# Ledger of designs, part 381: VH-VL binders against o60147

Target 1, 175 residues: o60147
Amino acid sequence: MLEKNKYLYIFRHIQTNQVLLSQGNVLKKTALFQLPYPLQKPVAPNGMRPAKLRKDHWVPLLKVEFPNESMFQSVFMQLLNYRKYRSVQPLTSDLLKLPIPVRRRKIMRQEVPNTIADLADILNKEKFPENSVRLQLSDKSDSEYADWPPSVQIDSEEIKLSRGFREKTTVDEAR
Key: E = the ipSAE of ESMFold2; O = the ipSAE of OpenDDE; V2 = 0.75 times the mean of E and O plus 0.25 times the DockQ between their complexes.

## First folded at step 19 (VH-VL)

Design km9 (framework fv_dargistotug; at its last look DockQ between E and O 0.67; V2 from the best seeds 0.74)
Fold by OpenDDE, look of step 19:
Structure km9 (fold): chain C 175 residues (1-175), chain A 118 residues (1-118), chain B 106 residues (1-106)
Amino acid sequence: as target 1 above (175 residues)
Amino acid sequence: QVQLVQSGSELKKPGASVKVSCKASGYTFRSYGMNWVRQAPGQGLEWMGWINTYSGEPTYAQGFTGRFVFSLDTSVSTAYLQISSLKAEDTAVYYCARGPYFSYFDYWGQGTLVTVSS
Amino acid sequence: DIQLTQSPSFLSASVGDRVTITCRASQDISSYLAWYQQKPGKAPKLLIYDASRLESGVPSRFSGSGSGTEFTLTISSLQPEDFATYYCQQDYEYPTFGGGTKVEIK
């Protein structure tokens, strides 16, 4: 029997490098609520939340397959909260030395490596069975942003998802 | 086994407050969000909002801001719905329902009838 | 908000009948649609999620189909215990429910 909620998809914005977590291979509008900044114009500027979900502006970053739903949900919730926690932390002295626009851009560019590092940290703490978690990356080099526990098996094949949309494949699931 | 047990029925006067509890068991409480759904007598289902059981952050649907407050006691895996300044139109069955992040609802409490009458 | 319109609102059927309920969304919600069954005085019960995935423990006579804006719940052979009200629910945006379909005995 097919288990539900076993797959985590992570997308990044092509311009801002903001990150969205998804329980399915098609982005939901509610995913925008993960962004910590208020709704402002223009669309998806640094430190802002876009008014509309432009799926074509989001590219897949990685896909994670978990052993079961419970493990997936646990990691998903933790990942959301890691991100939020980081967003409210005081800025480093180095960042404070930068002009506000430059600072914002630098912070946004760190979302991808920070999210990957968060995922690895969470998985390290969870101590899942060896090779029980399957990780696929759009860019294999992104795996270098973290040290992965023995529970994680990194696929040699990169993910083949289109921008923010589900592709009909024999491997991908709706959730 | 997953179970959500809600507090008993309530009879209140207009202007009063009520607090409904929802105790969860059989799963990791912080791994799933808790939703609240209202159903007026003879009417359909209405999503009121949800609370992030990990962070405690609530999100309220339109029409359920101000008088409605979601809260948690994680030490006993319990979610709460508080309604203040009760009105007659608040008469309804209130359900807590487990669900993933802004998703469907796979387990429900048995519901709590709140009757507001002068 | 996304509006869900169910049809019909009321349906009379007999045991053994094939029953189909439709849910139409005001915009494209992909496959983010769930179906619930509710009996009088009871909490709703999840039947289908992600448009076509059967919830564990739900009889195989229940099935869901559709994507985008049009969805259907089908009961292949109605049983006595299936007389109830059925709701669709979308989770593409903030969750909203359809108006419900009451399935009554003919």
Scores: ipSAE 0.849, ipTM 0.929, lowest interface PAE 0.6, mean pLDDT 91
Fold by ESMFold2, look of step 19:
Structure km9 (fold): chain C 175 residues (1-175), chain A 118 residues (1-118), chain B 106 residues (1-106)
Amino acid sequence: as target 1 above (175 residues)
Amino acid sequence: QVQLVQSGSELKKPGASVKVSCKASGYTFRSYGMNWVRQAPGQGLEWMGWINTYSGEPTYAQGFTGRFVFSLDTSVSTAYLQISSLKAEDTAVYYCARGPYFSYFDYWGQGTLVTVSS
Amino acid sequence: DIQLTQSPSFLSASVGDRVTITCRASQDISSYLAWYQQKPGKAPKLLIYDASRLESGVPSRFSGSGSGTEFTLTISSLQPEDFATYYCQQDYEYPTFGGGTKVEIK
């Protein structure tokens, strides 16, 4: 076994509020495959995949420190699965009543609260040791989207990262 | 202790099929992706694609979208590579390798030599 | 596809030598580069990930550096077990490998 601390980085899009999950504070191009894209004719209701990764459009939403890599990997894969599950569910009747552009914007705006709620749901079910998982947010009020288990310690300091894809070595300072 | 154990070498004729297995142990199977990497004799490494072990969804590299099929049996922590309509050019060592989502490969199987000869 | 060009393709060295292998990417891949060692008849072994992070259990004589398009693997004092072929691999996009660098005994 590898005994390393691991960080989950979650980014949001500055305009659409779509969400991307990442192992590092710099997004990979393959992160875009987490987003669905529309078929040529019908448009997928839960958002569109950008044509390329515009790193200046993605800002930190939150960071989670796990005690080891295997706990990080388990949560990461489960979050990906929650997102896939949501992407194939039928739309509600309330959403279907909206014009397509309005409906799409509302669906994308739900990605932040939905991802935070999904993260908390996973952490509540996984029975991690008390205070073993450290959560840091860019906006601390976002913690209010979920009820957090005793395993989670919410950092009092908000993430102070520059907009875009540059960070001043916060990953190394956490060790 | 993380281990990936592959099935044994195969000698096949052109047009046949082969199924290579890769049994994982020592870690949570669904927490890491399973990749397939090809190495022709005397040549370098070529990523064939991967399968999401949580969802079962495969992704194939551009040159591998036809005769190559990735699958799983999560009940025995095993990934499979099936190659149909074998050609002489398919002669290679096939490795399974685990890794994080679209990442580096930290543990590899021992490799399975598939030889396709008339 | 992102092309990785390794240099040199072959290298003759003696035990105790400092060895440097370079990998150049066809586009900016940030720090998303790994290095592998492969001995004849064996699977590759991960040495370095994220350009400079040493994999657990790898001797400290191995180090990696670089970002963007240019990366190096350094062996500070070559040992008998280090004669092998070394590959770089990027994971910024769909994984691709360099062509390899064979390190031979002089």
Scores: ipSAE 0.668, ipTM 0.853, lowest interface PAE 1.4, mean pLDDT 87
ESMFold2 (binder alone), look of step 19: mean pLDDT 95; pTM 0.963

Design kz1 (framework fv_dargistotug; at its last look DockQ between E and O 0.07; V2 from the best seeds 0.00; counts 0 for: pae O 11.0 > 2, placed apart)
Fold by OpenDDE, look of step 19:
Structure kz1 (fold): chain C 175 residues (1-175), chain A 118 residues (1-118), chain B 106 residues (1-106)
Amino acid sequence: as target 1 above (175 residues)
Amino acid sequence: QVQLVQSGSELKKPGASVKVSCKASGYTFRSYGMNWVRQAPGQGLEWMGWINTYSGEPTYAQGFTGRFVFSLDTSVSTAYLQISSLKAEDTAVYYCARGPSSSYFDYWGQGTLVTVSS
Amino acid sequence: DIQLTQSPSFLSASVGDRVTITCRASQDISSSLAWYQQKPGKAPKLLIYDASRLESGVPSRFSGSGSGTEFTLTISSLQPEDFATYYCQQDSEYPTFGGGTKVEIK
C-alpha cells in the first residue's frame, strides 16, 4: 500500500517575518503555539506569540512535498526541535546590549533565513533518495541561498502567495 | 569538490591571541554550519561549538565561552576562530568542520596547530 | 552533556579480521550517533551517521548498528588502510565525542 504524499507549508508573517510550520495549506490556530511568548493585541512584533491568528498577516514561504508520512514527520519534528533549541539559548552579550524591542526584532528578522537554512541542513542530513522531496518557494531566488541535496527537486514554479493559506490545486488533491 | 582550507600553524606566548581561518569552497558557504573541534596532542576530539553561516549566530560549547570567538567573512566564504588570552592548555590542533547545523561533520579542514609556549 | 564511552580504547587486529567497536551513551540518544575514522596527522573522516547510515564513498565493510545507549561499529574484514583511530559522536545540539579506539596492527 502506497502512502499519500505529505505536504509541509511554512508561512511567514508579513510584518515580523516570524515563521509558522503547517501540516496543511491552511494555518490553524494551534500553529501559534510554535511561538514562545504570548502577547496581547496588537499582533506581536518582537518575536512574541500573538493572541489571535490573523491569517491575513501570514503568507506562504515555501512548500515541501514528501512521498510519505515518515519522511514528513522526521523533517517536521527536526525543524521544531531546532527552533525550540534556538529559543532557549542564552542571548549573546551583543544582543543583551540592545533594548528589548530592538533585540527581539533582530532575532525575528533571522527567523526566515534560519528556517530555510534549517530545512536545508535537515534535508542534507537525512540524505533522502534523489528527487524524493519536492520544494516550491514563494521566491525562487531564495533557493540560491541554500545548497540543496540531490534529494530535493526544486519546483520551477513559485508558490502563489495567499493570505493565511494556499489554495488547493487539482494536482495537490490528486496526490 | 567540497574543500575546507585552514590557515597555517601558530606559535604563541601565553596571554597572546590567535585567529585561525577556515576557507570553504566547492559548495554554498551559507548553507552549512561551520563547527570547530579541538584536539590536544595525543588526545581525543572535543567539539567547541558552531556558527550559523547564514545568520552569523555562534553557539559555544561549555568550556569554550569567553576567550573563544567564532566569526565569518561570507564574502570570501571564510570562518574564523579567535582565541584570546592564550594558555598552555590551548595547545592543540583546531579543526573546522562542515555540518548540518551542530549535528555531524561531513567535511573537515586539514587542521591548524596552535602551540602556546613561554 | 552526554557522555560517550568507547571500548576498547585499543584494539590489535590483523588484516581480514572482523573488528567491533562499542560506544555507550550516558543517556538515550535514539539513533543520533556518528562514527569517524582518523589517521595520524589527518582530520577525521565521517564513516557512519544516524547510527547505521553509511556515508557516501565509505566502503561497505564498515557498518554501524545500535540505538538508545549502545552502539557498534563493525569492520567486516579489516584492510591495511583501516588501521586508525575511530571515534563515535552523538548528534545533538551539543555534540560530544567518545574517547576513541585505536586499531593497531597485530
Scores: ipSAE 0.000, ipTM 0.561, lowest interface PAE 11.0, mean pLDDT 86
Fold by ESMFold2, look of step 19:
Formats: structure tokens, C-alpha cells, sequence
Structure kz1 (fold): chain C 175 residues (1-175), chain A 118 residues (1-118), chain B 106 residues (1-106)
């Protein structure tokens, strides 16, 4: 009935594997604030925040369609909280033993599986109706990072876009 | 039916403090961010920042990182704006507004006039 | 911050007139623009979001268009209840508002 935004869009950085959550199929510049400051005390365990949003560096990871906007909003706010919680946790002793560049790469590499696991955890706890949440992935094997509740229907069709969540244009293909 | 009801007008002297409340109803409070918007007399709208109603983490716009404090009481679905060390230029209507985070604002409180005069 | 410039700042119009209000952004904001109506002593009311999407319960005489840096709010046939101040607001980054356009009866 109320057909406002009911889609969650999750992006992955092509080089660092950092993750950004979005309410729309195009990232807003404020999405970068989901990443920790490089100047915070203490230095957050997550990676560095880029100075600007380069839209060509962020590719689709997954998209979720919820039954309505209120269900989307509930999950989105919870995901932001999971992300904040991880960002302020102390680093493990094993991570602290690594050289700083190696440590950062390992932390960033965890963002994809952690975000997918967090999403599944929230969906398991929210008790949505069976098959009411449609999940579409760029790589269906990424669904293996979590166990999904009966409410989730994993789309058999992968996201085919290589930049953002928009279809390629004829001009782009001629390049 | 979504509704945001703010506390009543305040008359304060310079140097005092004020706490404006914004009580939400008709929706899941923790699912939508709460924004604060200032409007000085005869002036336009100025976004002050927002608070994540799930985590309680505030974000302040530039120029509002000092005397302004956002807080929540989730048990009664209420957001608060506290202004300390009030100045005459703080005289304004203060609105709470619901949004996903720092997006567009689909529901607004009725506004709270804070008047600061000696 | 992204600056939004509204024009005109003030507009005098009659009931039945077609009214257009322009909002220009200092940089590309794609379609991340909302329009609000505010009457004296009242809170703003959302009219349009995502540049052109009509909020539920808003009369169809209101429409929005534009992308990038130039946006327009149109009232196809001005009604007595439409005399108000109109604000644009971007959400491409942390929100900023335009300076407003006051629509009054002439």
C-alpha cells in the first residue's frame, strides 16, 4: 500500500572490500560516514574513510526487497547499529600483532561476510512472514556466509550490473 | 497515524538551559531517525543534525557541535534537544522531524518556540 | 555544504494561476531533492521527495521535476490553501535547505 522505499542496497568497494549500506540504488555522499574516521581516538578497527565518494569504485553486493517501507526501515537502522558496534570493539590480540597495513586489509576483508551475517541475524530475529523478503546477490555463493530464515527468498537471478544498481546503457556498451 | 508532539514554548534568560521534547507515536520509534531543524524568527530552515533512534548516536551539523545535545528516551518514544548557555540568537522555533537517517523528512513536530531575552 | 538557491524569493499570484518555483544546487545532487510547504506558525509539510515523487495525501496539482542541479516545483492551479512559503531541501549529503519562496495573494 505505502510504496515508499522498501529496498535495501548494499555496495562493496572494488579494491578494499569495504561495505556501504544504502536506502537507494545510488550512493549518497553521507554513506561514507558509515566508515570510521582515520583520526578518531582510538583508531577504529575498521578501515579508512575515503575523502570523497567515487561512484565507479562501488559495485553491487546485494539487494533486499521488503514487504513495506517500515520493515525496511527497521532492518536498515539495526544494520547501522551492528556496524557501529563492530567499529568500536577493541581489536583482538591476533590483529594487533600484525603490521598496520596487513591489519587494515584483514579488517576490511571481514566487512562483506560480517554484513551478510548481520543481515541474516536481524532477519532471523524479526520474524517476517515466510517468503516475504526477496534477496538478490551479485554472487549467489555469498549467501553461504549466513543461514537464512524461512522469510527470505533468494532470487535465482544474480545482479548483473558492474557499477551501481543501474542497467548499462547503449552508450556505455559502445565503449 | 504518525504524530510528533513537542513540548510547549519556553521563555529563558541568557545563560540558562532548555530541554525540548518530541514524543513520537503511530510508528516504530527505533526504525526512523529523528532530526532537529531550527527556524529563527522570519528566517528559513536550518538542519541541526539527527540522532539514530536505534543506537542513540547523535550527529551534529557544523555550527551545532557545542551547546546542543540530542538524546532519547526510547521507553516513551521521545527525543530531546537540550541547549545550554542560551544566547539571544538561540531564539527560534525548534522542530523535530522524522526521517530514515539524514534524508527527507516526512513528519514534523508542531515546533517549540524558545525565546531568549534578558 | 551544498547550497540551494531558490527563485523567486517572493511571488505574488492569484487563485487559479500556474506557479513555478526553481531550486538550483551548487553541485550535482542527482534526484536527492525534497519540497516542503510551510504556512505561518505551522511546521513544514513534505510535498515532493526524490525530486518528483508525490508524498501521500498531497494534491496532484503539485508536481516536481529536475535532476542534477536544477529542480522545479509546479502548482498547476493555485488554490487558496496554497498561499505559503515553499522550501527545497537536498539529501545528497547532510541536509541543507533553500532560502524559501513566499507565495502570496495579489
Amino acid sequence: as target 1 above (175 residues)
Amino acid sequence: QVQLVQSGSELKKPGASVKVSCKASGYTFRSYGMNWVRQAPGQGLEWMGWINTYSGEPTYAQGFTGRFVFSLDTSVSTAYLQISSLKAEDTAVYYCARGPSSSYFDYWGQGTLVTVSS
Amino acid sequence: DIQLTQSPSFLSASVGDRVTITCRASQDISSSLAWYQQKPGKAPKLLIYDASRLESGVPSRFSGSGSGTEFTLTISSLQPEDFATYYCQQDSEYPTFGGGTKVEIK
Scores: ipSAE 0.257, ipTM 0.729, lowest interface PAE 5.6, mean pLDDT 85
ESMFold2 (binder alone), look of step 19: mean pLDDT 93; pTM 0.950

Design om1 (framework fv_lerdelimumab; at its last fold request DockQ between E and O 0.70; V2 from the best seeds 0.81)
Fold by ESMFold2, fold request of step 21:
Structure om1 (fold): chain C 175 residues (1-175), chain A 121 residues (1-121), chain B 109 residues (1-109)
Amino acid sequence: as target 1 above (175 residues)
Amino acid sequence: EVQLVESGGGVVQPGRSLRLSCAASGFTFSAYGMHWVRQAPGKGLEWVAVISWDGSNKYYADSVKGRFTISRDNSKNTLYLQMDSLRAEDTAVYYCAKDEGHKSGWYFDYWGQGTLVTVSS
Amino acid sequence: SSELTQDPAVSVALGQTVRITCQGDSLRSSSASWYQQKPGQAPVLVIYGSNNRPSGIPDRFSGSSSGNTASLTITGAQAEDEADYYCNSWDSSGNHLVVFGGGTKLTVL
């Protein structure tokens, strides 16, 4: 059975606001390789790659429908590489002034706007036909992190979470 | 001012291991991603690996994945390259390089003098 | 994976102008940096961000880029400019984050 995927799914962690990219609407354990490798034993710093995928900790951020699988694969690879590129950039002086736990939290909280900006940067540089890329967000205000090319059609309907899919009643975010 | 000094090179047999060090001074080492770049005798520059400021992200060239491990100790201002299962094709001068950072590209403003690794029977 | 292509060798008469080119798809989305390397020495950054000169690099070195091509220009070439020159870029589409060109040997006649 061959599945010609043309959808990109992006998830956000409910506590850390880290981002995971996915080919499917359900995360696979292999998506965890996108997270930083834990350096500290026995207790890993917050936001490092866990041993186990907690699917209840990851919620939809956005999805993108591309014209075909080839374009999906290109953008998916580029987004992964943009993340790698950002991860090895030098710290700004503002970040250097912060204690390491605070610094890591601040870096993680930039992943949502950074990923959205990177997606738009890739789409602005690629030659896609007008209105050929459909973008749907869980929060439409997140589209304001970037300037979108004419190829992107932003869906008027937000991605909605169902109360019945999760037994979780409270989501606490670090401030 | 900024200095990078590699050490640990030498002659080693194929299949053996070697560990390179790069001692950094004159800048805030823990603020920067650091790279290893190598150059085989008479050949061009080849990127080997990069490590993030805290060591939590590491990326490698395909030719060394699974055999080389980049690491750092920010308390000692030192970058490392652990080279396992060495092959003759790994024979090169190994440089460490500092990335000053740029919006869309690389800015390797300082390089060490390099350390020679020779892998031969 | 992406590739940066340079001519292997270029010659210039003393005091004349030479251009060294670097071509690859990655340059459409990455700025170029250029490194000078003399025999037995470490590389030295001469141009970054496609057209910026680090402090201490002579103003006879300049850089430019257009499309998938980056160029390093040396106006008024000096004997000490005889070296290998490498271009470098980021590659968002390939398996390697860092790519170098094959290098260009500049001979000053």
Scores: ipSAE 0.850, ipTM 0.929, lowest interface PAE 0.5, mean pLDDT 88
Fold by OpenDDE, look of step 19:
Structure om1 (fold): chain C 175 residues (1-175), chain A 121 residues (1-121), chain B 109 residues (1-109)
Amino acid sequence: as target 1 above (175 residues)
Amino acid sequence: EVQLVESGGGVVQPGRSLRLSCAASGFTFSAYGMHWVRQAPGKGLEWVAVISWDGSNKYYADSVKGRFTISRDNSKNTLYLQMDSLRAEDTAVYYCAKDEGHKSGWYFDYWGQGTLVTVSS
Amino acid sequence: SSELTQDPAVSVALGQTVRITCQGDSLRSSSASWYQQKPGQAPVLVIYGSNNRPSGIPDRFSGSSSGNTASLTITGAQAEDEADYYCNSWDSSGNHLVVFGGGTKLTVL
């Protein structure tokens, strides 16, 4: 229960690279509302918003620990709004050269780095106390997607959650 | 030259519905998000809704949520606003506006001339 | 909570400099855009991203920002600059994604 108050988890879809934000390490069905409604063909693979939450299709991207719930809520809301903002941005010339299905896939593939960058931007603006925010990544190299403020302490250990939101075991790591 | 032309405005009674259209030309319509912004007589500007380039994402002001629906037909270069359950406070000139993305927010680089919607008994 | 505040009216003598200021929390995290509206006309973008001018906008228009404020400056006001000016920003902190100021009526004397 304590995790729900201070911890932000970000999950990535293993096929589409779509991103979901979660309060706590358990992804709820309501998180799917973060995704756009399915459109008529041509559509991205597996649609944009799945009808059901398949937990095994989502993997942890990063975990953020905030000093308190208020700070968590603030950053969480801002991240959602940043996503809304990006969803409306104009298409680049490069994207316009691509067929619509390919275009959509490429946009979705950018959600991971964009979300990381958004988080860094938000935290830079919030000016939290030094080393007050703890960031843990599934892949440490992902931290390179952004410049982090002094408020952020990057954990040397990678996140230890597996598909289905289980703790990573030696067997899981071998897969 | 970029052009946006609104239509569909008129006088309606409270509780009725109205559909606005915005015909776009002079740019790649399907590449940009589009907005509706309204202005009550003698009042300021109020953002109403936005739709992404392919219509997959829609967002609304709280004042119109559940009543208004933004949509688009890229094959016709047309933006729509379906207004249901109209209220007196919805009386305004309605502008369609072209979205431009900036690093830290949306802005509107082109506006139509607007269409007047009057809701009165 | 998500409001932008402007003075309702300001005046400037012909050829002089005037600054219209917008204040709000959203400006701490986002850049302001400014729109000019003349009577019976649609708004026109005059400044975006704090200090960028669209093509066709005179160089006498400039923008600045500091803290929770943004300003539109007209250096050498012309008679045709008489209009209503609205500031705008996006708000990442709440449900009001787009916020307009109340508008400032500029009179050129």
Scores: ipSAE 0.845, ipTM 0.915, lowest interface PAE 0.5, mean pLDDT 91
ESMFold2, look of step 19: ipSAE 0.837; ipTM 0.920
ESMFold2 (binder alone), look of step 19: mean pLDDT 90; pTM 0.927
ESMFold2, look of step 20: ipSAE 0.835; ipTM 0.923
ESMFold2 (binder alone), look of step 20: mean pLDDT 90; pTM 0.929
OpenDDE, look of step 20: ipSAE 0.024; ipTM 0.580
ESMFold2, fold request of step 21: ipSAE 0.824, 0.844; ipTM 0.923, 0.932
ESMFold2 (binder alone), fold request of step 21: mean pLDDT 90, 89, 90; pTM 0.931, 0.926, 0.931
OpenDDE, fold request of step 21: ipSAE 0.843, 0.841, 0.845; ipTM 0.914, 0.914, 0.914

Design om10 (framework fv_lerdelimumab; at its last look DockQ between E and O 0.63; V2 from the best seeds 0.64)
Fold by ESMFold2, look of step 19:
Structure om10 (fold): chain C 175 residues (1-175), chain A 121 residues (1-121), chain B 109 residues (1-109)
Amino acid sequence: as target 1 above (175 residues)
Amino acid sequence: EVQLVESGGGVVQPGRSLRLSCAASGFTFSAYGMHWVRQAPGKGLEWVAVISWDGSSKYYADSVKGRFTISRDNSKNTLYLQMDSLRAEDTAVYYCAKDEGHKSGWYFDYWGQGTLVTVSS
Amino acid sequence: SSELTQDPAVSVALGQTVRITCQGDSLESSSASWYQQKPGQAPVLVIYGSNNRPSGIPDRFSGSSSGNTASLTITGAQAEDEADYYCNSWDSSGNHLVVFGGGTKLTVL
């Protein structure tokens, strides 16, 4: 089914602050492939790809509304590619001096600002019409990680759903 | 002095396997993403694969996906390329390369001298 | 095939200026780097980040970019500059994380 508007959904992990990108308002298990693969000799597995998706561990970070599928697909694919590019970059000098567990936690803490900056960079380069893209955040102060192009309209209303982007259903409808 | 030394090349028949190694010295190997790049005789450079600093992320060119596996052992300062189901088209000099990092582009500042892989009957 | 297009060959008279170009849509969002390769040798980085020269590279080498085009300029070409030159980028929109151009053979006359 074709939709007039298409949404990009971005989640963050409640403990690690890692980021997952999604085409839907509910994460699928395949989104876990965006997380790092478990190392050959793990000591304390955290932040690595888990065996199963715990939907209660992932909360809304932001969503982006595009007027059509083509714009959505272009931005979604580019954002995934930006994350691949970052994943293979060398460690900075401040990271290199840290013990590995501390280093990994610091890298994970940067995923939110980095993803937001990358999204803005993509949108600045895409030459979309003014106000054609609506951005909604769970914490509006997160918009301060980037400078947004005229194509982006930032919604004044924050996302208020604690378990993803879907509204809470009634007990009788949840059967 | 940064050094990258590839080894493990040779002549093999189609369908067989080889494992390449790249021994690294003169820098903190575990801080860097590492790449394999190949060059067929008389042809240009073709990127093959990359692995993140800790080995938790790996990406491949479409031409080798599913047949080649990049890996690393940071305790031995060594990068590997396992090459399975080899084809004549895989005949090339294989280089390992170090990425110094850049915010919006690649920066392969050191390369090995390469190891030749020849796939023929 | 590659997503970056270079002329296969360019000639320059000794002491003259030459420009080697690299074109591709990925260059709108990615900074180019340039590699020199002499016969039987590994590639050597000569320009990174579109216009930065690593230590040890002569200042006659310079880089620039405009739109989807990156250029390598050699001012006052010398015989030792005769080599193959490759540009590279990453492609945020495509299926290739690292993309090289097809290479340009520079002949110094």
Scores: ipSAE 0.821, ipTM 0.910, lowest interface PAE 0.5, mean pLDDT 88
Fold by OpenDDE, look of step 19:
Structure om10 (fold): chain C 175 residues (1-175), chain A 121 residues (1-121), chain B 109 residues (1-109)
Amino acid sequence: as target 1 above (175 residues)
Amino acid sequence: EVQLVESGGGVVQPGRSLRLSCAASGFTFSAYGMHWVRQAPGKGLEWVAVISWDGSSKYYADSVKGRFTISRDNSKNTLYLQMDSLRAEDTAVYYCAKDEGHKSGWYFDYWGQGTLVTVSS
Amino acid sequence: SSELTQDPAVSVALGQTVRITCQGDSLESSSASWYQQKPGQAPVLVIYGSNNRPSGIPDRFSGSSSGNTASLTITGAQAEDEADYYCNSWDSSGNHLVVFGGGTKLTVL
C-alpha cells in the first residue's frame, strides 16, 4: 500500500531511551542496524545494540505523515545521517567528567530530544508547504524540544500505540 | 600543542594490505572522533572514514567500504587505518584529522602531515 | 549530487579582495568549512561554521553562506595567501558523511 509509505514512526527503548526510525508502525529487525554496536551480555545499555528485536521494549515516540513517499524518504535519510554525525561528535566537558558507563548512558538519554530537534531542523530546511506535514507525539510536551516550521501541523491527540504496536487501551494507560 | 603524526605509508602492489597509524598528542584523544582524509597526487581532498570517541561508531566513504577498517586505541592515543585489497586508485597521501563540528557538519581543526601510500605493480 | 563545485583557479592582485565560492545541492552552507593548502603541506582550517576563524588565522579571511553556496573571502590578499583552497560540508545525499570541493588554486599577482 502506497499510503503507509508516507509515515515515519520514531520509537524509543523503554530502558535505554535509544531511538529507532521506522517506515510504518511495525519495527523491522533490520532497524536494529541503526544502533552502533552489537550487544554483549548483559542487555543494553552496556551493549548498545540488542541481538534481537523485542518489540515490547520499544514505544512510539512520534508519528509523522508526509505529503508523499519522496518527502518521507528525504527526511528519513537525513535523520539517519544526523544520527551518524552526532555519534562521532566531540564529547562535552561535562560528559568527560563522568565515568565511561555513565557517559554512555547519558549520551543515549539524549537521543530522544536530539532526534526531535533533528527532525525539526530538517523540516525547517526542507521548506515544505504550510501544514503539509502532520506530527503526532506520544507526549505533547516533547514538541517543546524544538521550534517547528509552518509546514508542520501538530496533532492535538497523542499517539495511541502501545507496546507491541497495538492500540492503547484503558488498561495500558493505567500501567 | 596538538600534534598528529601519521606513519605506515609505503609502496605496495595491488591486492595487498597496509596499516596506517596516527599518533595523537596535545589534546584529550579519547574525547574526539577522528577522521582519515586522503589526497591523490595532484588531486583534491577526499574524505575516507570516521570513528567515534570510543570506537563504537565507524563510517566510510563508498570508495573504501568493505576494504578499509578504521580503529583506535585510546590507551595509546593512536588512530589506525587497515587497508585491504588495495587498488591503484588508493594511491594518495593519507591524513589523519581531528574531529570538530556543528550540528549539520564536521570540520577538521587539526591535521597531520600525512603519509604517502603508493599502490603500483 | 553530492558534489561541491569550486572554480579550479582564481587570481587576485596584491592587496585586493577575492571571493572563492563553493556550490552544491547537498551543501549545508551554514556549516561549511574552508581549508588552505600550500604545496607540500597539510591542509589548514581557515574558516568553519560559515564565518568563524580559528585562532591564528588572519582577520582578512572571512566566510559567508547563502542558499546552497558558501564563500571564502580574502580582504586584502597577501602574497602568502597563494594556495589551494578547499570547501567542505556535510553530505546530505547519504553516500558520504563529508564532502570536499574540488579545490581552487588562488594566485596572488
Scores: ipSAE 0.457, ipTM 0.814, lowest interface PAE 0.9, mean pLDDT 88
ESMFold2 (binder alone), look of step 19: mean pLDDT 89; pTM 0.923

